# Ledger of designs, part 9: VHH binders against FAS-associated factor 2 (Faf2)

Target 1, 346 residues: FAS-associated factor 2 (Faf2), of Rattus norvegicus (Rat) (q5bk32)
Amino acid sequence: MLPFRFTYYTILDIFRFALRFIRPDPRSRVTDPVGDIVSFMHSFEEKYGRAHPVFYQGTYSQALSDAKRELRFLLVYLHGDDHQDSDEFCRNALCAPEVISLINSRMLFWACSTNKPEGYRVSQALRENTYPFLAMIMLKDRRMTVVGRLEGLIQPDDLINQLTFIMDANQTYLVSERLEREERNQTQVLRQQQDEAYLASLRADQEKERKKREERERKRRKEEEVQQQKLAEERRRQNLQEEKERKLECLPPEPSPDDPDSVKIIFKLPNDSRVERRFHFSQSLTVIHDFLFSLKESPEKFQIEANFPRRVLPCVPSEEWPNPPTLQEAGLSHTEVLFVQDLTDE

## First folded at step 18 (VHH)

Design r3 (from q2 with T31D)
Fold by ESMFold2 at other seeds, fold request of step 22:
Structure r3 (fold): chain B 346 residues (1-346), chain A 124 residues (1-124)
Amino acid sequence: as target 1 above (346 residues)
Amino acid sequence: DVQLVESGGGLVQPGGSLRLSCAASGRTFSDYEVGWFRQAPGKEREFIGAITSSGGDTYYAVSEKGRFTISRDNSKNTLYLQMNSLRPEDTAVYYCAAWTIEHSGDTIYMYEYWGQGTLVTVSS
């Protein structure tokens, strides 16, 4: 039953209050978290001077990571710019020489204004009730853990006592973790040394086996090469012998001794033996070469020489004699002695 | 589950440029911040810069002097590090990493994933 004007303003005020929760807070989007830290550091120095604890110059997540890695306490300060106690705390507690000494010697110190996006997101995570606000964070049971919270104005002596109490109550967790990490490191170093020794031994064994395999293969290839050469030489000799037999079968018949065109030739072979055969004056000198080639005793390559006059008879086609002459054209007598000269090495 | 694969490392002359690539799996850029680190021989690993998960905004370490630029190609799900005016002291193994944190009460869950690293050598 209230007046309409009264209820209308009341409802409108409630509606305006509700709109605040719908409207995005501009601090909700973190765009430059490092810049937020640097901005706070600079504003702090302008307001309170340069005598202060050393600020961690990085993001909240980086400070947490460093505290975890280094097994150090992390002190987080959230600055309420509009709170009536913030200036007093900063000037008289944080900047007190004995507080500065404690913070610098025992912990990492991260600080930011809750008016900046980085500070605001840490505020939403830590959910502080009032300012000034401090939180102590450390690695406890393998998890980063908030182990202390200090809210409201605190005098420097009380601050030192409270921070020291929190650290003393929790130092054993850090000591235990340091010992465990050293044990793991020693085990890892031993494993690495054993692994390196094993791999070196394995590589040495593999190299030794590789060398054995290469030597075995090299020996096998040499044996195969020798055998192949032997087989090739046997085939060459067999082919030569078959050719000699073919030439023998194709020789013209020996003329009768009574034939007036018969030529008796005595051949002196390189082994000092001699062979005798009759030829016909009309036959080409190639017949003489073919006859001598067909002999088992003859060299693989030879030339035929006559003496008185001394001359090499052209019994095979050559550049000088494409068509060898007949025995008559070569000037051979009815009885002739010819010399066979071994040319196999030439 | 996050997979990160770096590529593009190698030997480069002083004053030269090099672009490193980090191929990321699936929804890595939407769920994680992704960035670049490096570790020179005998030195601690140092942050170079990153892209935020919420808007894809780039930011860099306080010590970074503007020679390096981070970008990404959403069609390839790939993060890039463009390095210009390289110096011998930039010689290091460069790592791609993805990370996020989650508060649950007083417990803080940290998720970190690292690539294998790619060696960059700057030498005459």
Scores: ipSAE 0.758, ipTM 0.902, lowest interface PAE 0.7, mean pLDDT 86
Fold by ESMFold2, fold request of step 22:
Structure r3 (fold): chain B 346 residues (1-346), chain A 124 residues (1-124)
Amino acid sequence: as target 1 above (346 residues)
Amino acid sequence: DVQLVESGGGLVQPGGSLRLSCAASGRTFSDYEVGWFRQAPGKEREFIGAITSSGGDTYYAVSEKGRFTISRDNSKNTLYLQMNSLRPEDTAVYYCAAWTIEHSGDTIYMYEYWGQGTLVTVSS
């Protein structure tokens, strides 16, 4: 694109609009640049056969972009459909097996007819003087550069020599750029590895702190649980002591020794202590249980046994004895020895 | 100079459809060709299609089989990519790009601008 003709100045825009109405060229409007390339490829194969260099299947700008990115030479062929030398060049030079091999192995190859809008705009940009026309383009000093132009009919051996000369004269620029890109990539990989290591260290530190917080909280909860268990056990012991005192206060009076219905009972506790108390024959066996429960030395849970015959006295309500019998109904003598069995851990 | 913002990517089932949007700054469509590319995991960027600066005509890559349609809304300065009959192989990051070239003698100045990309995942 010519700077003064195709710049976006307001005056140039007005002039370009006016020229469109005066002198339209149908090739000046690019509508399907990929279609232009495909059309040329099909026309080429129809005229010259299928043995030809591999065509780049895309627009000129895409071919330039790919050549720049891949650090490859780009060979551009502009086909003059009306030129008397075009058929000879295509058939004899471009399709020669040695030329095909060179182009396919060493460069990208873009080709189009100058009768198509895409080829026409490239023609306006490259400004060829005659046909056949070839241009060699590559990345040179960080900008895409036309480094060779071949115009006019050329024999296949001469074409190979000229293309090889152009490439050899310019290969050093591509090698240098390839090395520079490798150095930049290696620097970025190192930086990424350093960033990854830093982030991994941060995640490890965060995980370590999370585990420390979890351990601290678990220890605190365990300590609180132990303290609450201790307080609950103290409350339980206090409640038991108060219950023992209530039962002692509620006991019927001990009968006089002179009472003919008096029963003297000697209790053998699990700690080998002996306790004796008089009861009345008319009293329920529950009085015996309440008396023993009220004693400081009695187990928390116990049962009462007589020995001759050996039996468990029903001193508390049960499924078998909803109402425990009286001492008389249980067959107790005026003097009796009863055994208290500790049931606390059963 | 040129700012391009893609949107509309996401998850879609095979056989489904998705429309991507590219919001462009200022005079982008008059000064540049604007188009869509994609890059699948482990592959190079692949051209899909574009709209020309000179007449607003759409064109597509040779490999494109007609499942994708490009359109433009000048009132919103936005380019669209309508993707139909999506397949798992269409999974890629989709990019909006704007480009132009200028020749000055033997030197070729290439101007390319890229959006950040939007991920499209096609899976059941």
Scores: ipSAE 0.761, ipTM 0.902, lowest interface PAE 0.7, mean pLDDT 86
Fold by ESMFold2 at other seeds, look of step 20:
Structure r3 (fold): chain B 346 residues (1-346), chain A 124 residues (1-124)
Amino acid sequence: as target 1 above (346 residues)
Amino acid sequence: DVQLVESGGGLVQPGGSLRLSCAASGRTFSDYEVGWFRQAPGKEREFIGAITSSGGDTYYAVSEKGRFTISRDNSKNTLYLQMNSLRPEDTAVYYCAAWTIEHSGDTIYMYEYWGQGTLVTVSS
């Protein structure tokens, strides 16, 4: 058995020592992902020269987004700074003229060191086993998909063959997606045109119906106006006839020809006809107007004129003669000829 | 559900400044990278800069030359784009976007959310 003091402190010391190895990786916090890519590009050029594939100058997420939008392959290179094969791969494979040509012509190329936070984040996502590491990513069945992985040192001819094989095996998915995008675009354009044409047709139909309603209403109002005028004239005609009949009933009887106060008056009407009637000298001139008004052939509005001297007789109340005089007061003889003048238009 | 709403666009004279805002839903900055893009008439969409999800650090496109600054107000869950020394070629619709990538085996799930965009016109 060991002494209690040694055993106790030894166990605690072992435990404390083990806890020191548990700490967050400093690379887990991404602070400047664009700076990580630019830093790698500068380091690459310093070490391997300026003849290299064109680097995508942006974050991993931006490269993925561009590859998806443009329907292009994305080649991802993760650089192991401390791996023994990294320098040979970069100098002899990536910088080979035929490899540069292939990468530049057919794909987007994103590269970063796994010692930088952005590269480390992509390393955690792609889970490479060794270096050098390449992954090919493309849109496959509506999802961005890793469709090939190359790990370990590879010669430039073999690299070209492997990249070409991966692309050829997956090119049909990109062609299919291009066709589907074109179909969706054409359908959207046609539907937009159809909707616009339908709305224009609907507005035209509504305007035509509005014009028809306005024209129908205008015709109906004109017909109603004519009908109202016709009814008003018929009512006026009937009222006039009733008024003539009422006046006829109220006329004093015609005096006998033998009556010494009888006045025989011959009226010359506007239609050149003549009528005769006897009146009494004591009667108002209004009786003359009422008699003439009661005749069916008389004008609706008229005045009565005498000759010798020529004068208009005040047979109706007016501002000049509020109370018309009697036949005697008007100076009529026992026999008179009076003229009826039509005033209907006045 | 991720919602992004941009504001602050408008007409500005050359040499002027403008600050754009992007209001984001509550957990967006912890779950996604959030950043700014723009698209000029007849041109492809262009990345400007973003804030990382893990540490809240800002970074910019390689082409950015220091005229634009991205900042965040965590209390308002809002991303800003300060644009200075504006030129007519900066005329574009500016978009706020949030994105994240999830790997599952060989499949890569890309989640992207975009605002409606806000127009910035630089002219006199």
Scores: ipSAE 0.756, ipTM 0.895, lowest interface PAE 0.7, mean pLDDT 86
Fold by ESMFold2 at other seeds, fold request of step 22:
Formats: sequence, C-alpha cells, structure tokens
Structure r3 (fold): chain B 346 residues (1-346), chain A 124 residues (1-124)
Amino acid sequence: as target 1 above (346 residues)
Amino acid sequence: DVQLVESGGGLVQPGGSLRLSCAASGRTFSDYEVGWFRQAPGKEREFIGAITSSGGDTYYAVSEKGRFTISRDNSKNTLYLQMNSLRPEDTAVYYCAAWTIEHSGDTIYMYEYWGQGTLVTVSS
C-alpha cells in the first residue's frame, strides 16, 4: 500500500544497483594497448630500478608479429599487481644480471600488468593460474605456438635453466624455418632473373618487329610516291595530246599545190625528221606554230628559225611582236626550209 | 576477405602536410584493428598507429612524435593518416593494414591483411 512515488524510487534504486554488477569488466575494453605497456615499464623502473631486461615497446600482437618475422622466441610476462610473489620475482629474478643478459640476447620480452586492459586481454587468452606467470612463444611448424609456461615464484638460476631448456628443446623448429625461408628466397631470385631475361628477350623481339614494320611502311610510301608521279606524268601527256588534237582540228585547210599563193614549207624538227606542209601567203605565222604544235613529234616549247638570213620567226604573240605577221610580211618564198628549235632545256 | 586500398601519396616539400586515405571493406573496422605502417628504402617496416576494433580508439607507436594523427570516417569506411611538418626522413611507402589474433589452445592464429602501399616523397 505504499504510494506509487515511493515504490518507484525504491524499485529504480534496486534496478540501478543491479546494473552496476552487470556492467562489463573495465579491463575488457582495450583503448590504449601501447600505453598499457609503457605504464608497466615506468612502474617497473620506479619500483625495481632501471637494470632490467629490454621491454618490447608495442602491443602483444606486434610482439607476436615481430617474433614470427625475426624467428625469435617471445617471452611473455604477466604481472599480478597484488600478488606477493610478483615483487620478489621482479626484484630478484628479472633484475638479475645473468637473467637480463639471457633475455636481451635470446628473445623478445613483452610484459604487462593484468590490471591493464592489454594485459588482461592476454591473460584471458593464455589463462594463467598463478603469478608470476611467463609464457614462451615461437614459430613452430608455421604457426605461433606457446611452447612453455612457468608459473609461480622462480629463482634466477632456475629461471635461466628452464628458459634455456625450453629454447633448446624447440630451437630445431626455428632453424628449419630459417633454412626454408632462405631456400624460398633463392628460388624467387632465380625466377625473377628468368622473368627478367624473358622480358628483355621479348622487348628485343618487339623492337625488331617494330623496325620491320617501319621499313615496310617506308617502302610502301616510296612506292606510292613513284606511282603518283607516274600518274601525274601520264595525265600531263594526255592533256598535251588533247590540246594538240584541238589545234589540228582548227588549222586552215592546206592550199592546193596549184594555188599561186601557196607556200611549201619543209620543217626540220629537232629529231632530224622533216615535215612538209603548204600554207597561204596571207596567213598569220601563228598557223605555222599551231601546225607544228599539232605534230606528235614536235617539242612542247619551240621556236622557228629561218637561215637566209638567220632569224627567229615571230610565230606566237610576244612583247616584240604582239600580232604576228603574215607569211608574206615575213618575207617567205614559195618554198622554204625552216628549223624547229627545241626550247625544253630553257 | 579484407580489402584495403591506400591513396593520397605523392611529392611534398619539407615542412608540408599530406593526408593519406585507406579505404576498407565493409566490416573491417568492427572485426579488425586497422592501422598505418611505413617502410623507408633499406629499412624495416615500422608501425605508426592504429584504431582499435571494439571501441574505435586511436593509439600510436611509442616513437610517434606528435606530427601524425589517425582518424576514421565510418560513413566512407576510411581510415586517415594526417601527416604534418614532413621531413625528408618521412619518405617511405605507407601501408594500411588490418589484423586480429585468435588463441586456440597453445596455437595462435594471426590474421593480417595489407594494402598495396602509397609512396610519399618528401624532397626539396
């Protein structure tokens, strides 16, 4: 029969109290594992002095990874802060010069308090029964393996003997793995050298083929240039022939031999051949040029000369003779011999 | 299957800054610790810092000098390394890695995944 407000506070208080006991262990959440290691190292030096084995400065996983990579033993020490034997062990065993020398020369040494989250995590994994606690870990048959456990107070001479015994009993696994790694490395180097030689040969073959392809293309370009020149020359010859035919069709008729105004002209061509044709005295000298141009034998560019007296006949319009004269005006006889001079080498 | 891809490397002058990115596959940050390493020419690979899997807390190597900061963007599944006051000795290939360890009796199973690395060159 209590008021609802009173019952509510009482029930809520009980509920909050129960939640405190359900709450996870504060050590179960790892937040700064490197800090946990460093804090143990500093606490160790404050309590026991600076003459101690070299502590691995990193997380448990880093220590495992380094031990695996370097093929070294890893000694793991878990410290029980409140256990009476922990102080004795640290002072008398870990600080003993011969123990320090053994640990520093033969193994990696990782240490942490089990009251810190990183140490607690390792404690849950290694499941020690009492303190001080040591575990020896190494690569055995390609897997990191706990190969020894030491629990309880151990005097320095016994510690040295037991650690040495564990290492000697397991050393052959590390030697075997070291030899296997060296063999694999030598095989990889050989294969890399073979691959390098193959790639060099392939590059040489590719360069050879590239040069062959370039040479074939150069030859094709050369052949194309020659063919283009040939076609251009044939087109020019055809155009010239067509022009010669047009001029032939436009020539005035040859006068009859009976025509009193007929002029018979014998042309001496540059190839030493002779061509005869009759013209009319009234015709312009241009008809002579057009006739000679129409001949297949005539040069593309020529001039016409007479010899008695020697002179070049103005058969095409020029600056000196804008309008060529007639045959009569040029003083040609009823029979003439004219010379055709090739001007192509002009 | 964990996939890690680094980016953001390049050439930078001494005293400069650079931010590296590590894109990770979907559940990597919840299942693994993820962190940064680097390897300078002729030297062993060294740890820089990481983020824890369960709490998302960052931590750094003891040798860390306060110039590098690790952060995470969960919406992009990306871990960042902000590098400030860079020096020529910071020249290295920077790697992103994810790892976890499982104990089964005396046997310890180690799972490690590495990205391809990104080159950072600090040069005048």
Scores: ipSAE 0.756, ipTM 0.901, lowest interface PAE 0.7, mean pLDDT 86

Design r3 (from q2 with T31D)
Fold by ESMFold2, fold request of step 22:
Structure r3 (fold): chain B 346 residues (1-346), chain A 124 residues (1-124)
Amino acid sequence: as target 1 above (346 residues)
Amino acid sequence: DVQLVESGGGLVQPGGSLRLSCAASGRTFSDYEVGWFRQAPGKEREFIGAITSSGGDTYYAVSEKGRFTISRDNSKNTLYLQMNSLRPEDTAVYYCAAWTIEHSGDTIYMYEYWGQGTLVTVSS
């Protein structure tokens, strides 16, 4: 009643669980695969010297990945530490100068002892029958493929011949793949250049629109500011005119010409016009200021001067004169000529 | 299929520290080795370190000098890269990858999955 996929997973899980109770070979658990490679290299150099093919510094999976990516042959050496032929092979074949030259120039070289976990897992995958053991791996028909195996002791000249034979028989597959990748790369570069040109054009258009938008906003802001200034100035002028009218309405009546306390004052305005008005000696000098302020012809700010002696009359409350004096207290005579001085620019 | 998402990249001062995360889908750690790579501008991609598939043990590239530490959060299917004593030379895009290899006769099947990468910039 159970589906095949359900039954398959359940059976595999039970199998995996049961195998965990068996005490497997310690080498079957890979713990430090890079360390396994480095330790083999150091042991090799201590035992056989430093003149040897360049060892790949990485895991088996990394060596495979690099060989695939770079379209290179990968030579894999599995070292049997206790095999009687391993020392002779390493000293006389691997370390031979012409073998070193061939391996260094034509392939990646990965090597490990089968007593280490990394070497052991590769041994289980390649299933060598004896040592020394070499395998040649390359990309063939879009799959990494073991294309050659060499087992047993081999002399350096024969090793060179066998490796060269394997490479020559398979080089066509790598050349074809290399040409295919070059064609795809050229197509991708052209497509990327077309995409970049399109995006650059789009960015230029967007930048142009952004600059236009910023310019329009700046102009609108300036126009709004100028308009508000014009409106504010008009309101100020209107308010001033309204204040002049209010002061005119609040003036005390002009005294009769027959009143003995009447003061006739002739004002000389800055526009050279003359204005006459009678005031009462008991009135504050502020009445004079209010009268002049109510006139259309008066400056927005002014002061009032008398001749004998030349003096500025305190007609407006100030720090010196918090309460301006009366016309009597200021010493004005029954007839006066006063001068109005424009202070608007001061 | 396998999905890998890196996070935690950003700007850091020289001498500072940064921790990158790689969130993995499903049973990725059970079935694959998972590890970190980086690629500086104009340079080749380079291996940093990884965690093994069935033992959960960490290992590092030969060139790694002990400033970087890899760890895993078992409850979240997440791999971490702790980077300490950062230098301007560590500026790169950091990638998470998962891979496994199967042999069948002479044919080798390679399965390889990559994240989109996260940028780390080390600058004052």
Scores: ipSAE 0.750, ipTM 0.897, lowest interface PAE 0.7, mean pLDDT 86
Fold by ESMFold2, look of step 18:
Structure r3 (fold): chain B 346 residues (1-346), chain A 124 residues (1-124)
Amino acid sequence: as target 1 above (346 residues)
Amino acid sequence: DVQLVESGGGLVQPGGSLRLSCAASGRTFSDYEVGWFRQAPGKEREFIGAITSSGGDTYYAVSEKGRFTISRDNSKNTLYLQMNSLRPEDTAVYYCAAWTIEHSGDTIYMYEYWGQGTLVTVSS
């Protein structure tokens, strides 16, 4: 209605806003929330003794998390160090034996001074108005919920009655949540059974594929080994044939029957067939071996024997005969019969 | 949209040391408290220590006796847990977690995010 009055309140609002940035509350920055809890415990025991409800040793967030997980009531106490009723409440109500028994048996108990940053943060979050301050928190309809507040001095028997009333009014919500968790657990057990069956099937499929790969590789390896053996034998056979042809090309010509130094030799082969060829007395016995080796019907390994006297002729170089003798040096006559003995198995 | 990935777990002998890492996504350290927990088989999950969102200060569980140190690399968005003088009772799955709470009237909204954990085994 009045322009001056309206402007005055607007300017005041601006000043109040600006003052928040000049004088920040030192409690607004939480630096050691566990330390805040521990310091309150020690101060409490120094002033009021060790007979007290069991303090939750952790941060407000941890207390909320544990209350939710365990489906328990959480009682939050905010202590005003300088409030005139704080000592009376702690000494005569909170430390009363029946109150201690109730709190220890039915709930988690978190407490802190609002002079400490952790306690101050909680006091702002719970919109605490005066001391002593208590709040009851529980899981209600799937959300953590403040279900009761007690502010101001209260006698121990009234405290018990009020806390009991709050718990009794809200207990059915915890029962409902326990049943829902049991249903979810039963569903999870069934899913675990299905997952285990799936993993077993997956492992079986993977093993099946490994076995198929191993069988294919084993078959391929066997086929390669057989083929390699066949190729090696074919190469050996071809090399032998080439050697026989090379020796045939290198043979000296057969002497004329009219040559006075010719030797006619009849060879008796292992298959009892006979082959005749003329040689020259001056030729090495190696020519005899080379001739027989060049024959298609000759064994791969053989030796040559003469009769009268019976002896093995040194037709290839050996330790005893590094240079085989000539036909003349071996004592062969103008006509000889020599025997070829198969040595292939030796 | 919080993602937390732990690494660095493994087998270590008694008296040894191990450093765990927790890589966090985006603005996790500014929006949430981030910290370490552990859980041995058959036991409840145990708080070790954390870093506050408001000032980046570290704090530890009441039970912590000074063998573990929490640190942060601001440039890599990573939280560390340095564990020294390890004993067999330190064997557990170690978890990184991020959390915050908001009050709206009487309703309390809790936001908690957990990594999948990394196993630390201390044995001879």
Scores: ipSAE 0.770, ipTM 0.903, lowest interface PAE 0.7, mean pLDDT 86
Fold by ESMFold2, look of step 19:
Structure r3 (fold): chain B 346 residues (1-346), chain A 124 residues (1-124)
Amino acid sequence: as target 1 above (346 residues)
Amino acid sequence: DVQLVESGGGLVQPGGSLRLSCAASGRTFSDYEVGWFRQAPGKEREFIGAITSSGGDTYYAVSEKGRFTISRDNSKNTLYLQMNSLRPEDTAVYYCAAWTIEHSGDTIYMYEYWGQGTLVTVSS
């Protein structure tokens, strides 16, 4: 019980298949969809004049997107260039002043010839049966929806009535969506305000902590600076005291009163005390400074003056006096009174 | 799923040039139209131009005055926007987007995917 079956191809099937490869519809490749729209606009104005509804200047997908975003009706017109009724419809219906006013005020208007690739693509999607063809599209229940189709020749007053009927029947869906979008927008604004307030509070807290940290660091640095100054002053004091002791130990012995080269000097100190010491005429004036420096009563910084003539004795090496003279070279007498001036504050 | 990543935005002097890039995932160019939009402060989003899914042809908004050029590098799956003779009015966030639509009866399904945007500032 086994039947034999054969498959076959007719000449017609082969020819139809081959024709697909030889002559694809040239409209099937969309190359410049905006250009297709603009070319229709120019052709329309050339044939029917410049008094017409405002054409949407963009692709079908852009018109859909704008209609959805703006919550507007989109009227789509597909023009059949070769259809016998196209000229009458364009001239007598689309260009009627009351139709122009209705379309311009209530909807976006997208139009294209089905001879152009963009128009052909829309034709394949909407699958119109005859021309002229109009479709009304809007956002309905969160979905873009074709809510009306008008096919065939229609007079301007009938067109107005039909378009108005379609819009009136569907307007509540647009109003509802508009209200929902406003609700969502207000909620988003409130959340953004709450987030901004939180971020501002966080920034304020961070700035407060930064300033507190800077204050503690500044305070710590100042305390450290004071401590270093204290340690430096103590070290300076210790060094000064060591230097005084060193110079005291290095002083030459006081000459005998019987020594003919002996100089008796009475020093008047800034504290009104007097000290007396004998020096040798051959000794450098530095011995005088070293003696006074070694005294507990002496200022840290001082100069030594004689009175007649009044002069400051060069007892320490300086730029002006690299090598201080001897007592003899300075012209001191066998008995001399010298004055010690405190220079610590100068 | 469609992934779009823009790059190349920044600060540019008036009269200068800038090239933006949009790296697209997998088969995005074959399945979707891909193009450029911008949104200036206080303005609505504005279409600049796109490349078609079939044939890969570029086209531009009617308002485009010829200063912007769209090109594609098929080997890198990347769309470019070359902007020349830039003006302060071109300051905006520039977006790459991919989109397609599908009709099923009277219902129109719109699929759109957006990049995060890249800021272009044209300022002295």
Scores: ipSAE 0.760, ipTM 0.896, lowest interface PAE 0.7, mean pLDDT 86
Fold by ESMFold2 at other seeds, fold request of step 22:
Structure r3 (fold): chain B 346 residues (1-346), chain A 124 residues (1-124)
Amino acid sequence: as target 1 above (346 residues)
Amino acid sequence: DVQLVESGGGLVQPGGSLRLSCAASGRTFSDYEVGWFRQAPGKEREFIGAITSSGGDTYYAVSEKGRFTISRDNSKNTLYLQMNSLRPEDTAVYYCAAWTIEHSGDTIYMYEYWGQGTLVTVSS
């Protein structure tokens, strides 16, 4: 009669749900799940002593999470405070030295009383039939899975054998997951190394292009500078020629050779050529400078020296000679030899 | 489904206080436990405390010495971590997380959601 069985369980489930609203179990509200675990540990130690398996100090969900992350077995013990076999199981089985050694070496151990809200919540989830109750949980096929249940009083040797059997039957799943995680980690490390190499190559290419751009800009600036220098030199040359022509037009005429105040001067130019010209004793020495400046072969800057004694003639206004003297005032004779020194690069 | 956004991290001096916030989406507090974790450089992630989905009660890690307080503002759907008497060893990235588990036969479905984290630095 399967139809009636299905309907009966469905009706019973609805009825049980309705009863929870009328008389709520005080254990159904979880208020301090860590406190429930600590309370059990303290009670256990007071009743059975300090020689026991190491208790996981956290909630059931935290124990599940740590077992999943660490790829470890999780042993869950639900303590029935009022069950006649609980006391013997705790004293004789859980606290047996070889059981303690097995649990501490191979698994995480979570324990709680079913009289506390956290333990009751786990009891409702695991749905044990009797006490003592143990469940073994592990990551199997990417899901946390109950892989073993032990119910009823069990002696230490049998407990060791059954826990070992469950672990050996399921160890392959943990080994496989450990290998897969290592492969994923190595793949991610290689991808990061490839990305870093790509970024380094990209930066090198960008720097190379920046250097090319800077070189093109330097070349352009150099070419522009050379052109500007060329134009400036041509302008300077033109200005100089115009000034020489202007000075030539302004020169006073050469005195007659028969003039008693005539001075004949022979100039020795830097190019070893000689130029002769007559001047008047009353003329300023500036006329000598203007005459020499008007010559196409004369330097841009020069000074005029007389020998015997050796001296520089003040032919241009200066701080020492703001008003240059006349030829007569400078003591020149009717025939004189003067030397022109090139000062252009000084 | 679940979105968690932490804020309030920063630089504080030793002995100072800081309040972190975790803004949660929708019905997160009714469906999940929500809590705080931290991870110092080179260390494993460590639980600080949480608020239960049933009744909104707070609880803390066994190692917590009472310097941190968790509270919730239901009108803003926000969980807070008040940190007092901060020390340099409290320097870490602080994470908000929401979780629940469901049993179906022998299979246990675990649902965990994490925020991006917020850095807290305790230094002069």
Scores: ipSAE 0.768, ipTM 0.908, lowest interface PAE 0.7, mean pLDDT 86

